VH-VL binders against C2 domain-containing protein 2 (C2cd2). Designs and how they scored, part 31

Target 1, 194 residues: C2 domain-containing protein 2 (C2cd2), of Mus musculus (Mouse) (e9q3c1r45to238)
Amino acid sequence: EPDELRRRESDTLLSWILTRDSWGNQWQAAWVTALNYEAEKRGGPLRLSFQKDPRPQSLQLTVEKVSSVVKSTQEKVVICHVVGETLQFLVSAGPASATGSECQLYDVHLSPFHLKVEFHMEEKREDIQIRWSFTHVPETAIKIQPQAPGEKQALGVNMLSEALEDLFKHLVNAASPSVFLSTKPTQVKEAQSL
Below, E stands for the ipSAE of ESMFold2; O stands for the ipSAE of OpenDDE; V2 stands for 0.75 times the mean of E and O plus 0.25 times the DockQ between their complexes.

## First folded at step 16 (VH-VL; framework fv_patecibart)

Design O7 (from L4 with light chain Y50D; at its last look DockQ between E and O 0.44; V2 from the best seeds 0.00; counts 0 for: pae O 5.4 > 2)
Fold by ESMFold2, look of step 16:
Structure O7 (fold): chain C 194 residues (1-194), chain A 125 residues (1-125), chain B 107 residues (1-107)
Amino acid sequence: as target 1 above (194 residues)
Amino acid sequence: QVTLKESGPTLVKPTQTLTLTCTFSGFSLSTSGVGVAWIRQPPGKALEWLAHIYWDDDKRYYPALKNRLTITKDTSKNQVVLTMTNMDPVDTATYYCAHEYYDDSGEYTGAFDIWGQGTLVTVSS
Amino acid sequence: EIVLTQSPDFQSVTPKEKVTITCRASQSIGSSIHWYQQKPDQYPKLLIKDASQSFSGVPSRFSGSGSGTDFTLTINSLEAEDAATYYCHQSSSWPLTFGQGTKVEIK
C-alpha cells in the first residue's frame, strides 16, 4: 500500500511542522522577503511593501496530493499539494513615487489558498529544508481592506487588487521561499535565533 | 511526447571550452521531480555520467570533472546547458542529454527514460 | 563510488535462445538499478527500471530480476533485432555509474 504510507508520511511531516514554535516566524519572514523582492523587481504604478501581520493566524492545511522523489538512498524530497483556509498579509501601498509616510496599510486575505510544499531531507543533516510556492486557482479570493483611516489618495482598492493578483500569479511561477527547521527537539528560546 | 536534442560545436581544439545545449519538449523542468542529465560515451567505450540538474536547481557533477563542468537551465526556453572547460583529446565522445522523472510509486525511480540522439564532439588540433 | 560489473562482456547467441546478463554492484543498492539497450550507432533506450519494472513498449521477452548487489537481465528468446550492447545503471548513490556493457551478437 504505497499511497497510504506516503499519505501517513506527509501527515506526520505537516503535523511536525505545525507544532514548531518558530515555524510561523520563519515561514512569514521568508515569504515577506520573497513578496517584497518580486514587487521590487516587477515594479508598476504602485509601491508595495509587505509586512508580517502581527495578529495570530493559523495555517489549517489539508493534503490533496503527495508524491516523493528519491535522489539517492540518503536524499529524499516529499512533495505535498495542500489547501489552506486563509492566509493574511499586511501591505503598505501608495503611488510609485510615494515615501513611507504617503503609503497606507491594507489587510490582505487569501481564501482559500493552494500550496506546493516540498520537504527536502538528507540522512546526514539534522534539519529539513522546506520549500514552498503558491499554486494559482480560480476560487482563491483576494480580499483587501484599509487597516486604518488614510489620507485622501488616488489609490483605489481595485487598482491594488489588480496589482496583487498580478504579483501573486508571478510569484507562483518565479520564486519559492524556503526555511530550514531542525529535526531535533530544541530547548532554544525563539528569541535567540531571530 | 518527450524529446530532447543536443546542439553545439562538433569540433573543438584542446584547452577550449565546450558549450552544449539540450533543447527539449514534452515536459517542463519546473515540474517537481524532473531532472535532466548529461552522459557521454567515448567511441567504442562505455557510458559515463557527467552532470545532472533537477527542477529545484539541485546540481550534481562527476567528481573528477567537477571543476571543469557547469550545468544550468533555462526553464522558459526548455533548455539545459553544459559547459566543460579545458577540453582534451580524451574528452572526444558522443554527448547525450537525458530525461529523468520520478514515478508516483515512490522511491524506485531514477532511470533515464528518454535520451537525445547525441552529438559527437571531437577534440583535436 | 559504486562499481557495476557486468558479465559476460560479450555473448554470441543462437536466435531464439535465452540470454542472461548479470550486473553486480560493489555495495547494496536495493532495487535502484536500470537496464538500457544500445544498438549500433544509436542512443541508449531504457528497457527495465527499478530492477524488474518493464518500461513502456518493451517486448515481453525482456525481464529483470534481483536486489541488493546481484541483478539479472534476461532475454527469453533472442530476436535478430536484439543484437546490441546492454548496460546497467545505478541511481542509489552519487556519482551515478554504469556497468561496462555486455555486447550481444547473433551466432
Scores: ipSAE 0.453, ipTM 0.746, lowest interface PAE 2.4, mean pLDDT 81
Fold by OpenDDE, look of step 16:
Structure O7 (fold): chain C 194 residues (1-194), chain A 125 residues (1-125), chain B 107 residues (1-107)
Amino acid sequence: as target 1 above (194 residues)
Amino acid sequence: QVTLKESGPTLVKPTQTLTLTCTFSGFSLSTSGVGVAWIRQPPGKALEWLAHIYWDDDKRYYPALKNRLTITKDTSKNQVVLTMTNMDPVDTATYYCAHEYYDDSGEYTGAFDIWGQGTLVTVSS
Amino acid sequence: EIVLTQSPDFQSVTPKEKVTITCRASQSIGSSIHWYQQKPDQYPKLLIKDASQSFSGVPSRFSGSGSGTDFTLTINSLEAEDAATYYCHQSSSWPLTFGQGTKVEIK
């Protein structure tokens, strides 16, 4: 019972961290950076460029399966499973040889999405590094749609979409986004929400 | 059963780069908490920790040798590689790779429970 | 870095006698000290972890104690096979460090 209570408290704390504006504000940027890095690294005939989606994203995450690993008396890593409803990306895709004008924009959605999230905590540090990776589960659906309404999905567009899906699956699995969060409350309101 | 084995050149000339490979079995560096370290021991002298790599690719180096050391892992091959640049006769030692003990309960010990047999590396002109 | 100083450096002991090896840390390390036995031409073997916990397969005559800065490895009744060099190791902080070793010989 005491252990369960501690776990619940830990879950609550981690959940709270993931609701912070500082996390939300960096979330998309971190994904974009990581995905673009992987895209560039992989190369290939299809060029992908990930962009921030200007649309507001609801980042409601559920924390599960919390565990901890100690690297030293001064260093601790907390690992958890995080589940979200929808992960969305804006992707420009086109032939590697194509100019920017030949690229098409796509909306990519993953629903639901599962992450492995790691919190890296070090003594005397004022920030926490949060790193995460996508975990593929069978129930995750991937939806790819052209952003421009009305373009007739020509056979070529469908082929591109399939290629994009495969590539995207690879990239999202390979990506390792990370952010740094301050351990100091920046706003009194954030501290009060604990 | 956890096993580790060091491999690489046993003779290196001064100023050259040493590359050692630790091949292990019985565990995976994809497992959370797993760490592998390199430790050396000059003949007749004490043990000296050199570098450490974790499952999450976090790396630690002995500060005095940090600029000379690089540790990497290939999880798919169950290998950890140590490179040490600008070798000197003072670097003559038996080099060990070791597994950091991590029990199933997730309790951190920091102890090295399993070691390779070690490989003697002699630096000589 | 944390410096571990062992005492003595060398000890010649009659079989069945008690052996005591001390390891002093330059700063407090809690219980993050480990003891190894190394015989000639062999790799170090873990004896004691976390100051006082015996590792699997270690004979009961070996024990560890201490906390903070002062630690002790004890061999209650020395056997001939216990001739070796013993090292303490701290994992409290980076960089990891070892003691200079204590060589135990059979008298």
Scores: ipSAE 0.025, ipTM 0.623, lowest interface PAE 5.4, mean pLDDT 87
ESMFold2 (binder alone), look of step 16: mean pLDDT 91; pTM 0.938

Design O8 (from C2 with light chain S32D Y50D; at its last look DockQ between E and O 0.54; V2 from the best seeds 0.00; counts 0 for: pae E 2.2 > 2)
Fold by OpenDDE, look of step 16:
Structure O8 (fold): chain C 194 residues (1-194), chain A 125 residues (1-125), chain B 107 residues (1-107)
Amino acid sequence: as target 1 above (194 residues)
Amino acid sequence: QVTLKESGPTLVKPTQTLTLTCTFSGFSLSTSGVGVAWIRQPPGKALEWLAHIYWDDDKRYYPALKNRLTITKDTSKNQVVLTMTNMDPVDTATYYCAHRYYDDSGEYTGAFDIWGQGTLVTVSS
Amino acid sequence: EIVLTQSPDFQSVTPKEKVTITCRASQSIGSDIHWYQQKPDQYPKLLIKDASQSFSGVPSRFSGSGSGTDFTLTINSLEAEDAATYYCHQSSSWPLTFGQGTKVEIK
């Protein structure tokens, strides 16, 4: 019971960290960067460009299965599984040879989504590196929709959507986003809200 | 069952580069927490840690040999490769690769729980 | 680097006697010490992890104790098959290091 309580406390703490506004702001940027990197690396006839969704995303994340790896007395990695309701991306897709005007903008949704999250901590560092990767589960649904309302889904659009879905699935699985969380004391710490 | 096996040349000339491969089974370097290390043992001497690689591609080297050592992993092949440049007769040793992650109880340990059989590398002209 | 010094370097022991091997660390390493047994022409085998935890399959006659800088491996009743070189190893700090080894022979 004591161990379970400690685990619960740890889960709560990690969950709190992952729900901070500062994290949320970096979260999307990190995804976009990582996805674009993978997209460029892969290449192919279809060019994808990920963009930040200007819409505020409410990150409701659940933390579970927390474990730790001690690399040394001064280095520790905390690993956890994170579940979220919806992951949203804005993606511009078009032929690799196409000019910007030939690209179509799509909303892409993953629901629910599962992540493996790693917190890399070093005593001499003032920052914590947070890295995560997408874990595909059968329950995850991918929804791709053109952002422009009213465009009749022509056969061509449907084909593109299917191709985009497969490509997106690949990219999301390959992506390894990361952010750095500052551990420096600030005058106003969100930690006070705990 | 976790198994590791070292492979590579058993004879190397001075100044040449040694390349050893550790092929393993029973675990994946994609699993968080997993690490593989190279450890050598000169004949009749003590064990010496050389390098370590983690699942997250974090690499550690013995400082005195850092400039000569490179450790890499191929997760898809379940292989870890060690290269050591400018080999010298003093580098003659049995080279081991070893696993570091969870023990049989499922608890993470800093110990090397499973070792390969080792491969004797002789450096001679 | 953390230096591990074992004592003694060599022991010749009669079967059924108690064997004690000590390992001293140059600095405190908590409980991040491990013990290995290596028989001739074999790879090292893990005996004790984290100072006092027996590894799977290790006979009960083997035990480890200590914390901080001083550690001990004990063989309560030496068996003929226990003839080997024993190494302590620290995982507290990089670089990882080993003791110089203690050779145990049977009289």
Scores: ipSAE 0.519, ipTM 0.809, lowest interface PAE 1.2, mean pLDDT 89
Fold by ESMFold2, look of step 16:
Structure O8 (fold): chain C 194 residues (1-194), chain A 125 residues (1-125), chain B 107 residues (1-107)
Amino acid sequence: as target 1 above (194 residues)
Amino acid sequence: QVTLKESGPTLVKPTQTLTLTCTFSGFSLSTSGVGVAWIRQPPGKALEWLAHIYWDDDKRYYPALKNRLTITKDTSKNQVVLTMTNMDPVDTATYYCAHRYYDDSGEYTGAFDIWGQGTLVTVSS
Amino acid sequence: EIVLTQSPDFQSVTPKEKVTITCRASQSIGSDIHWYQQKPDQYPKLLIKDASQSFSGVPSRFSGSGSGTDFTLTINSLEAEDAATYYCHQSSSWPLTFGQGTKVEIK
């Protein structure tokens, strides 16, 4: 039963990651940074700007597939394909011109969403690099809603909503965020010194 | 069916920069675990590994030649490019690119399983 | 850097006889050794991966063994088409390295 054992190893690793304060503090900022990089790189007449959502968000991830690759006897990468229930981004959209008063905030939801998550481990290091990317599947629904729909809407044309969806899909598929997490156990002495 | 093919100049002069392109098909350099390497062989001599690039853009170079080598990839064109500066007659060799996949399953071992045909590069005045 | 030393550098062998080629690593590499065959004017071809696993389409007369620092490629019954140079290669540590080669000729 090698597949069952491999799934159990990756479920344990994901569970460990989900309990890390450093993960909880970093994943959204890392994703926002990667998305804004792709938006600036692409350019064009319609520009998106991603913001960290101050509302708390937790990911509920289910492991679909696990594999491992090796770079040397000291370097291993565990690859997990995961699915999550919902993912939300806070996005400002508007013309690329200097006129910022035309920008509108949107809540963008993906459900379900699929990721490839890579855990990069090196024997000598006391940290692990987690790198992830969105994998496109037809089942992912993208919903874009103005954050204040009961008020006047900028860019309210339905055809514009399609352009926003296409642009968002492109940027999410291109981004590959990463974080570093410490694998060193929190020292009892150091923790008490805080 | 995996194939790789090397292309570039067959003759360069000393001090010039060599640029070689590996064009491949049958695999994607976006696939986790995949890598492409450059290996050379001077006439009548042994194989020498030069450079390697992974799917995640992690790059490895033979240390003695690191300052002369640059490896890059273009995943959309299925290409890997090697640049080697300050060519010298001792660099005359057949240059190969090769596919490599290495995982923890035991089936994929980090061997160079598929090679290009090679391209002979002669360095002379 | 892990140095791979092959022995012998050269063998002249009568057809149907056994050929043994060794590869010695300067430090332990587990089973992360691979063997290639290169015929004159051809690109190298993978024969044996991970010390002992035959690659697809390789004749059964080729086999590999060993672990740690000492590895062997064996051709159980040499055929004329096996005249070639054989290389070992380690994937355990960077930089990747090859042995210096063993040339096998028909007597």
Scores: ipSAE 0.519, ipTM 0.780, lowest interface PAE 2.2, mean pLDDT 84
ESMFold2 (binder alone), look of step 16: mean pLDDT 92; pTM 0.944

## First folded at step 18 (VH-VL; framework fv_patecibart)

Design Q1 (from O2 with heavy chain G110H; at its last look DockQ between E and O 0.02; V2 from the best seeds 0.00; counts 0 for: pae E 21.8 > 2, placed apart)
Fold by OpenDDE, look of step 18:
Structure Q1 (fold): chain C 194 residues (1-194), chain A 125 residues (1-125), chain B 107 residues (1-107)
Amino acid sequence: as target 1 above (194 residues)
Amino acid sequence: QVTLKESGPTLVKPTQTLTLTCTFSGFSLSTSGVGVAWIRQPPGKALEWLAHIYWDDDKRYYPALKNRLTITKDTSKNQVVLTMTNMDPVDTATYYCAHEYYDDSGEYTHAFDIWGQGTLVTVSS
Amino acid sequence: EIVLTQSPDFQSVTPKEKVTITCRASQSIGSSIHWYQQKPDQYPKLLIKDASQSFSGVPSRFSGSGSGTDFTLTINSLEAEDAATYYCHQSSSWPRTFGQGTKVEIK
């Protein structure tokens, strides 16, 4: 069936990008950049700064659904929904007037997470542009906790965590990370022929 | 060790056709992903990409010069040839051929890692 | 075509000083930017690939950064031998294009 074929093509494309070292290297950076952009744009009394989590992250993604495949003589765009196991960030949070030393560092985990992923391929390019956005689903668990082990969570810290969760939900939904992956000519052609 | 060397006439008259040959070693243009490009540089000016050829004979040209440029390869001789028709004094430049780079991880970066020494071509009556 | 604009066009720098060269792309190119060094009467040599990755044999004082449209080449503690013209190059789209170059001289 046509839908199965599209899924297979999307699976192949996704599998390819997951094998790229450049993807792994850019994944977190793209998230951090996008989240910080949204945080700055939103403003407010709470200052947030996102950082890469130095701990290894699972970048395993699976295609759940193919939404769109558009192909012309010059370009091909594939949009699909993917699911991953764990998305992890570090977030510094504190009053906007606070100094860096007054900010609390939090560990943020999303599991499982759903993304809308767009693959943009052009004949004139040797790169594939990949854009994605977070899709909130009820089954996504969000865990926010202070990074420092053993710190007694004061009531104030708990309240901040709750507020941070809501704010984070907003920011992650608004964020639109993107990366460019360089491809071999053969791979570009293959991708376009899918 | 990858090496490239440009050869051809150093003096061309206006309206004549320039033919340059890039002879290379240390790699094969039969290898998937491999490419060779021509880049020129007028005296005291910036670099200008002209053309590119891949192992599968895929060719790319600078659009403004496409009608004047032809790039071909002879894999058995490890040579790439560039022809440029209707030469003009404005085409006076050092012409380079260059190899694209593969990193150790196998990723294709499309940077020009190794260049020839270049050959100065003067177009004059 | 993607236009790359470097800044500055020229700078004279005292040895051991930090040198910063910027390259701006007319549109987003991700990390598909490369930096070359060209000394007088020599062919260009690759310094940085993919915005931030040092090419083999390149001294550690050279580094690259940036993504999207804004990129930077940094020479930490300029050496006399670093006098050259530096070019950025994009490989994101066809045609391939280069910046206009930045000439660095030793004061």
Scores: ipSAE 0.035, ipTM 0.682, lowest interface PAE 3.1, mean pLDDT 88
Fold by ESMFold2, look of step 18:
Structure Q1 (fold): chain C 194 residues (1-194), chain A 125 residues (1-125), chain B 107 residues (1-107)
Amino acid sequence: as target 1 above (194 residues)
Amino acid sequence: QVTLKESGPTLVKPTQTLTLTCTFSGFSLSTSGVGVAWIRQPPGKALEWLAHIYWDDDKRYYPALKNRLTITKDTSKNQVVLTMTNMDPVDTATYYCAHEYYDDSGEYTHAFDIWGQGTLVTVSS
Amino acid sequence: EIVLTQSPDFQSVTPKEKVTITCRASQSIGSSIHWYQQKPDQYPKLLIKDASQSFSGVPSRFSGSGSGTDFTLTINSLEAEDAATYYCHQSSSWPRTFGQGTKVEIK
């Protein structure tokens, strides 16, 4: 079973990388960067600003399937489909002309969520690039909850909920976050996302 | 082997409702990520996407035709059905059904990898 | 809606010459573009998926390239059997859209 052994090795590497604590620390930053980039590019009357959430968030991903393993002389690319329990964002929303104090904070949850994840490994490099994108599936529930007092002062309830949800879906579907992780245990390189 | 085949009337009169059935084999619409699309092609013209239905019953329609189109599936019969109301001579076309998201090595792709043979539907009095 | 514009609409090419077909998207679609070949009176067949990935059984003379908004389908050495209409198709956004087609003839 040579093909099975190669897939087992790939699955083991992916599982190890996806459960690293440093990956989890960079995960949220990559999402925030990519989503804010898309929000700025889009523009419009309703503006979203994504923030790192200081509350603990465990990264629990299950590798559903490895769809291909691509080899070249010096490069290996692994593409996989993963499922996670909850993806959470802290989002500030308000009219584009609003000041920071007039914006409302929301907790936005997607549960469950599906991603396509690409791992780019080069034999001579000491890092691995991980890029991912959201895979839309209807089972993903989006829950938007305002963070306590102030929402009634700033925005209407029903119209905001629909507009916010539609805009959030657009931004998440457009974003393609990425990170670079060091293959050496002592340090993790920061990455920029688009 | 994945196959799809379109069936239904080849001649309809203006204002009638067209019902087309896509019968497929080699895959299941219960498989996560699988979808079936309907695409049409007027004689001598380009391909036009009409509708999609996914394994989880998520449905998508071309916006200008949304009020005329209904797509449904019958998983037990391996069938997808497209209904198009108020047919007009400009709707004369070859209608295709196509598979999406079946290839394990390419599950990250939304290409239409397998197509039916197509069925020509003529709308004329 | 994302508009795909192919160029040229029509191309008459002698055998063994290189054919280049372009597809330009009205906004960035990453690599979410696919190419189909449709011979006369036949159903379309997938050639290239995700901009540059050859579908199984496709001759090596067919290749795709590009990202973002500008994409190219290349036939390195045209064979007589390649006379067909070629379509690009984007899967980045709803509705799904096709280019208007490029007809390639042998002469």
Scores: ipSAE 0.000, ipTM 0.438, lowest interface PAE 21.8, mean pLDDT 78
ESMFold2 (binder alone), look of step 18: mean pLDDT 92; pTM 0.946

Design Q2 (from O2 with heavy chain Y102T G110H; at its last look DockQ between E and O 0.02; V2 from the best seeds 0.00; counts 0 for: pae O 14.2 > 2, placed apart)
Fold by OpenDDE, look of step 18:
Structure Q2 (fold): chain C 194 residues (1-194), chain A 125 residues (1-125), chain B 107 residues (1-107)
Amino acid sequence: as target 1 above (194 residues)
Amino acid sequence: QVTLKESGPTLVKPTQTLTLTCTFSGFSLSTSGVGVAWIRQPPGKALEWLAHIYWDDDKRYYPALKNRLTITKDTSKNQVVLTMTNMDPVDTATYYCAHEYTDDSGEYTHAFDIWGQGTLVTVSS
Amino acid sequence: EIVLTQSPDFQSVTPKEKVTITCRASQSIGSSIHWYQQKPDQYPKLLIKDASQSFSGVPSRFSGSGSGTDFTLTINSLEAEDAATYYCHQSSSWPRTFGQGTKVEIK
């Protein structure tokens, strides 16, 4: 019963963030920032640069389980595991020594994906901090496709794709995106009464 | 000054539906953060929360009684109405409506700072 | 739901003595506990909010403390008018729940 209650609370929080007008944009931006950070940190022979996918994304997230709920006098922290259907990114990839003109742009899809999500709520704050990290699951498929496949690109796409897939998987696992979402009176009510 | 007053039948037959009205003053359910709750107390027993309604029409119910409870508000009349179906003698209690506290800073404490006097509802054949 | 268990259920106390009532939550609720006083044939009145904050108009002899799962309401010097049943209430989670009450009588 306590677990069910926590799940409902987590569901409420998750549902709330999904209703935020800026959530989609912040979600992608956070991923891009985190991924680029990890890419730069890692270095290597391949240079990766992540971009927002301009295509609308239906971000459906579902709470799978709640791992932790901690509430003190000043703050409440909820940690849960969520499942999403598809993550999409644009990735520019090329040799580290190459100029921007030598980079190829790729569509990258992750499906399904699992996240560990942390909701951090503080008393008297007008926002909620949300932090998440990718949890690698063997069932998660990574699809990489050139955005503009050309005849010249076709011959090297498979080999490059494998290398990119491994690199991408590493970066996604290392990334720790976060956002701050402003609360309205209605959301403050929910956040404080969970 | 915040005041609440419960009104409705004091005698209900088994299986009938109870309808109680909470009329309040000193605050408005159009104000963000405002909430009104129904709490009951069987004679000589403890308090039991039943339902809650907020300014944004968000509603909460006691799970075990959710299928029997409906809470609504009429902001223009400063009223909150509770309906409870299929009443049973076990539902005999004093029913209270209460205002949820909001501090001066606008923070939600979620305590019930002001209560109505309550109305005794007896369920009997 | 979060279960609140008060202790004791009943106590008879001589005026001017200290009264202590405890409320234990089945899980951590931070400071989301409130205390009410209910005198016979009256509606409950808020005494303490958020574990330790006195409500307006409440005499200074009433105080609250605690966090997490264990909370205490204290009357440092009992007055005759303090004869009542006291309830703790949690607002940390839905459904809202109350303790079973502690009846305080004057000897």
Scores: ipSAE 0.000, ipTM 0.560, lowest interface PAE 14.2, mean pLDDT 87
Fold by ESMFold2, look of step 18:
Structure Q2 (fold): chain C 194 residues (1-194), chain A 125 residues (1-125), chain B 107 residues (1-107)
Amino acid sequence: as target 1 above (194 residues)
Amino acid sequence: QVTLKESGPTLVKPTQTLTLTCTFSGFSLSTSGVGVAWIRQPPGKALEWLAHIYWDDDKRYYPALKNRLTITKDTSKNQVVLTMTNMDPVDTATYYCAHEYTDDSGEYTHAFDIWGQGTLVTVSS
Amino acid sequence: EIVLTQSPDFQSVTPKEKVTITCRASQSIGSSIHWYQQKPDQYPKLLIKDASQSFSGVPSRFSGSGSGTDFTLTINSLEAEDAATYYCHQSSSWPRTFGQGTKVEIK
């Protein structure tokens, strides 16, 4: 079963990359950055501002449907589908003219979440670009809750709540965050010469 | 280490088209939220923003100059190109390209955190 | 377009004294203002972003404050190397605009 073994080895390598501390330390920040960029670019009367959740998130990611495209002798792209349990953000919402202190904070959860992930590799680079985008599927539940109890009535108008959810969905679908991860070796030579 | 460098002609005659290239390293225009701007400074005068290009190819131009400006990128070469048509002696300036800043907490900022060294372009007969 | 007006245009200051530079916007820009230092024959360098956040590697003697339309860059104890022209820059609206600059010299 060479094909099955080759697929298992590929899925294991990609899963290992996506569980490294360098990925875990950067991926949420990159996503927040991309979301804030889309929010600023879009404009409009209701403004969302995304913040990195200071609580650590467990990155239990399942890598599926791995494929690759060789773009040139110097560039290769590996594409996969990634499923995770829960994606969390802190979001400030308020009128576009308001400052951050005049906005209301929300906890936002997506569970489960689906991503299209691309690993871009270039022969001359000592890093890998990982780019991803949100994949909208019906099973993904989106939950938006005020962070402080009792503030629901300040922004509790039905139309505002629906507009908040629609705006969040729009921004998540538009964002395409990326990071660069170092491929520096761990110096296997020293282990082999022992 | 993020760096940018401007290149192109230093002398241009009136009515000619100026083409400037910004070559950069230490970042990619494929990274979400990243932008490159062109800013100029006439001798002894203030800085003047000209154009922006973002990673998703969104482009912005100073309105009074939009008919004369074109900004493009080549992500594989780490380059941004500015073209300015119908040059006039008033366009004599040092031209800079600059990177737009984003901090590691994901808070997007629109500051120009790293600048190229600039290239002086003189427009005269 | 948003006009940024800096004050003063020029000041000559004795070493170790406090320098204050103001920037006034023609309409509210929240905290979307940034400060740059440009020494003679050099490119600009970012000092302060988003009104009050110090950029990496900037000495602690530089600070920024303000919101809305009135902003201030402060150098608490001027050093000889701080002789430069300082610019404010707003990123609240398109087009992006800069103040006219404030030149600071050492007496």
Scores: ipSAE 0.000, ipTM 0.526, lowest interface PAE 13.4, mean pLDDT 80
ESMFold2 (binder alone), look of step 18: mean pLDDT 92; pTM 0.942

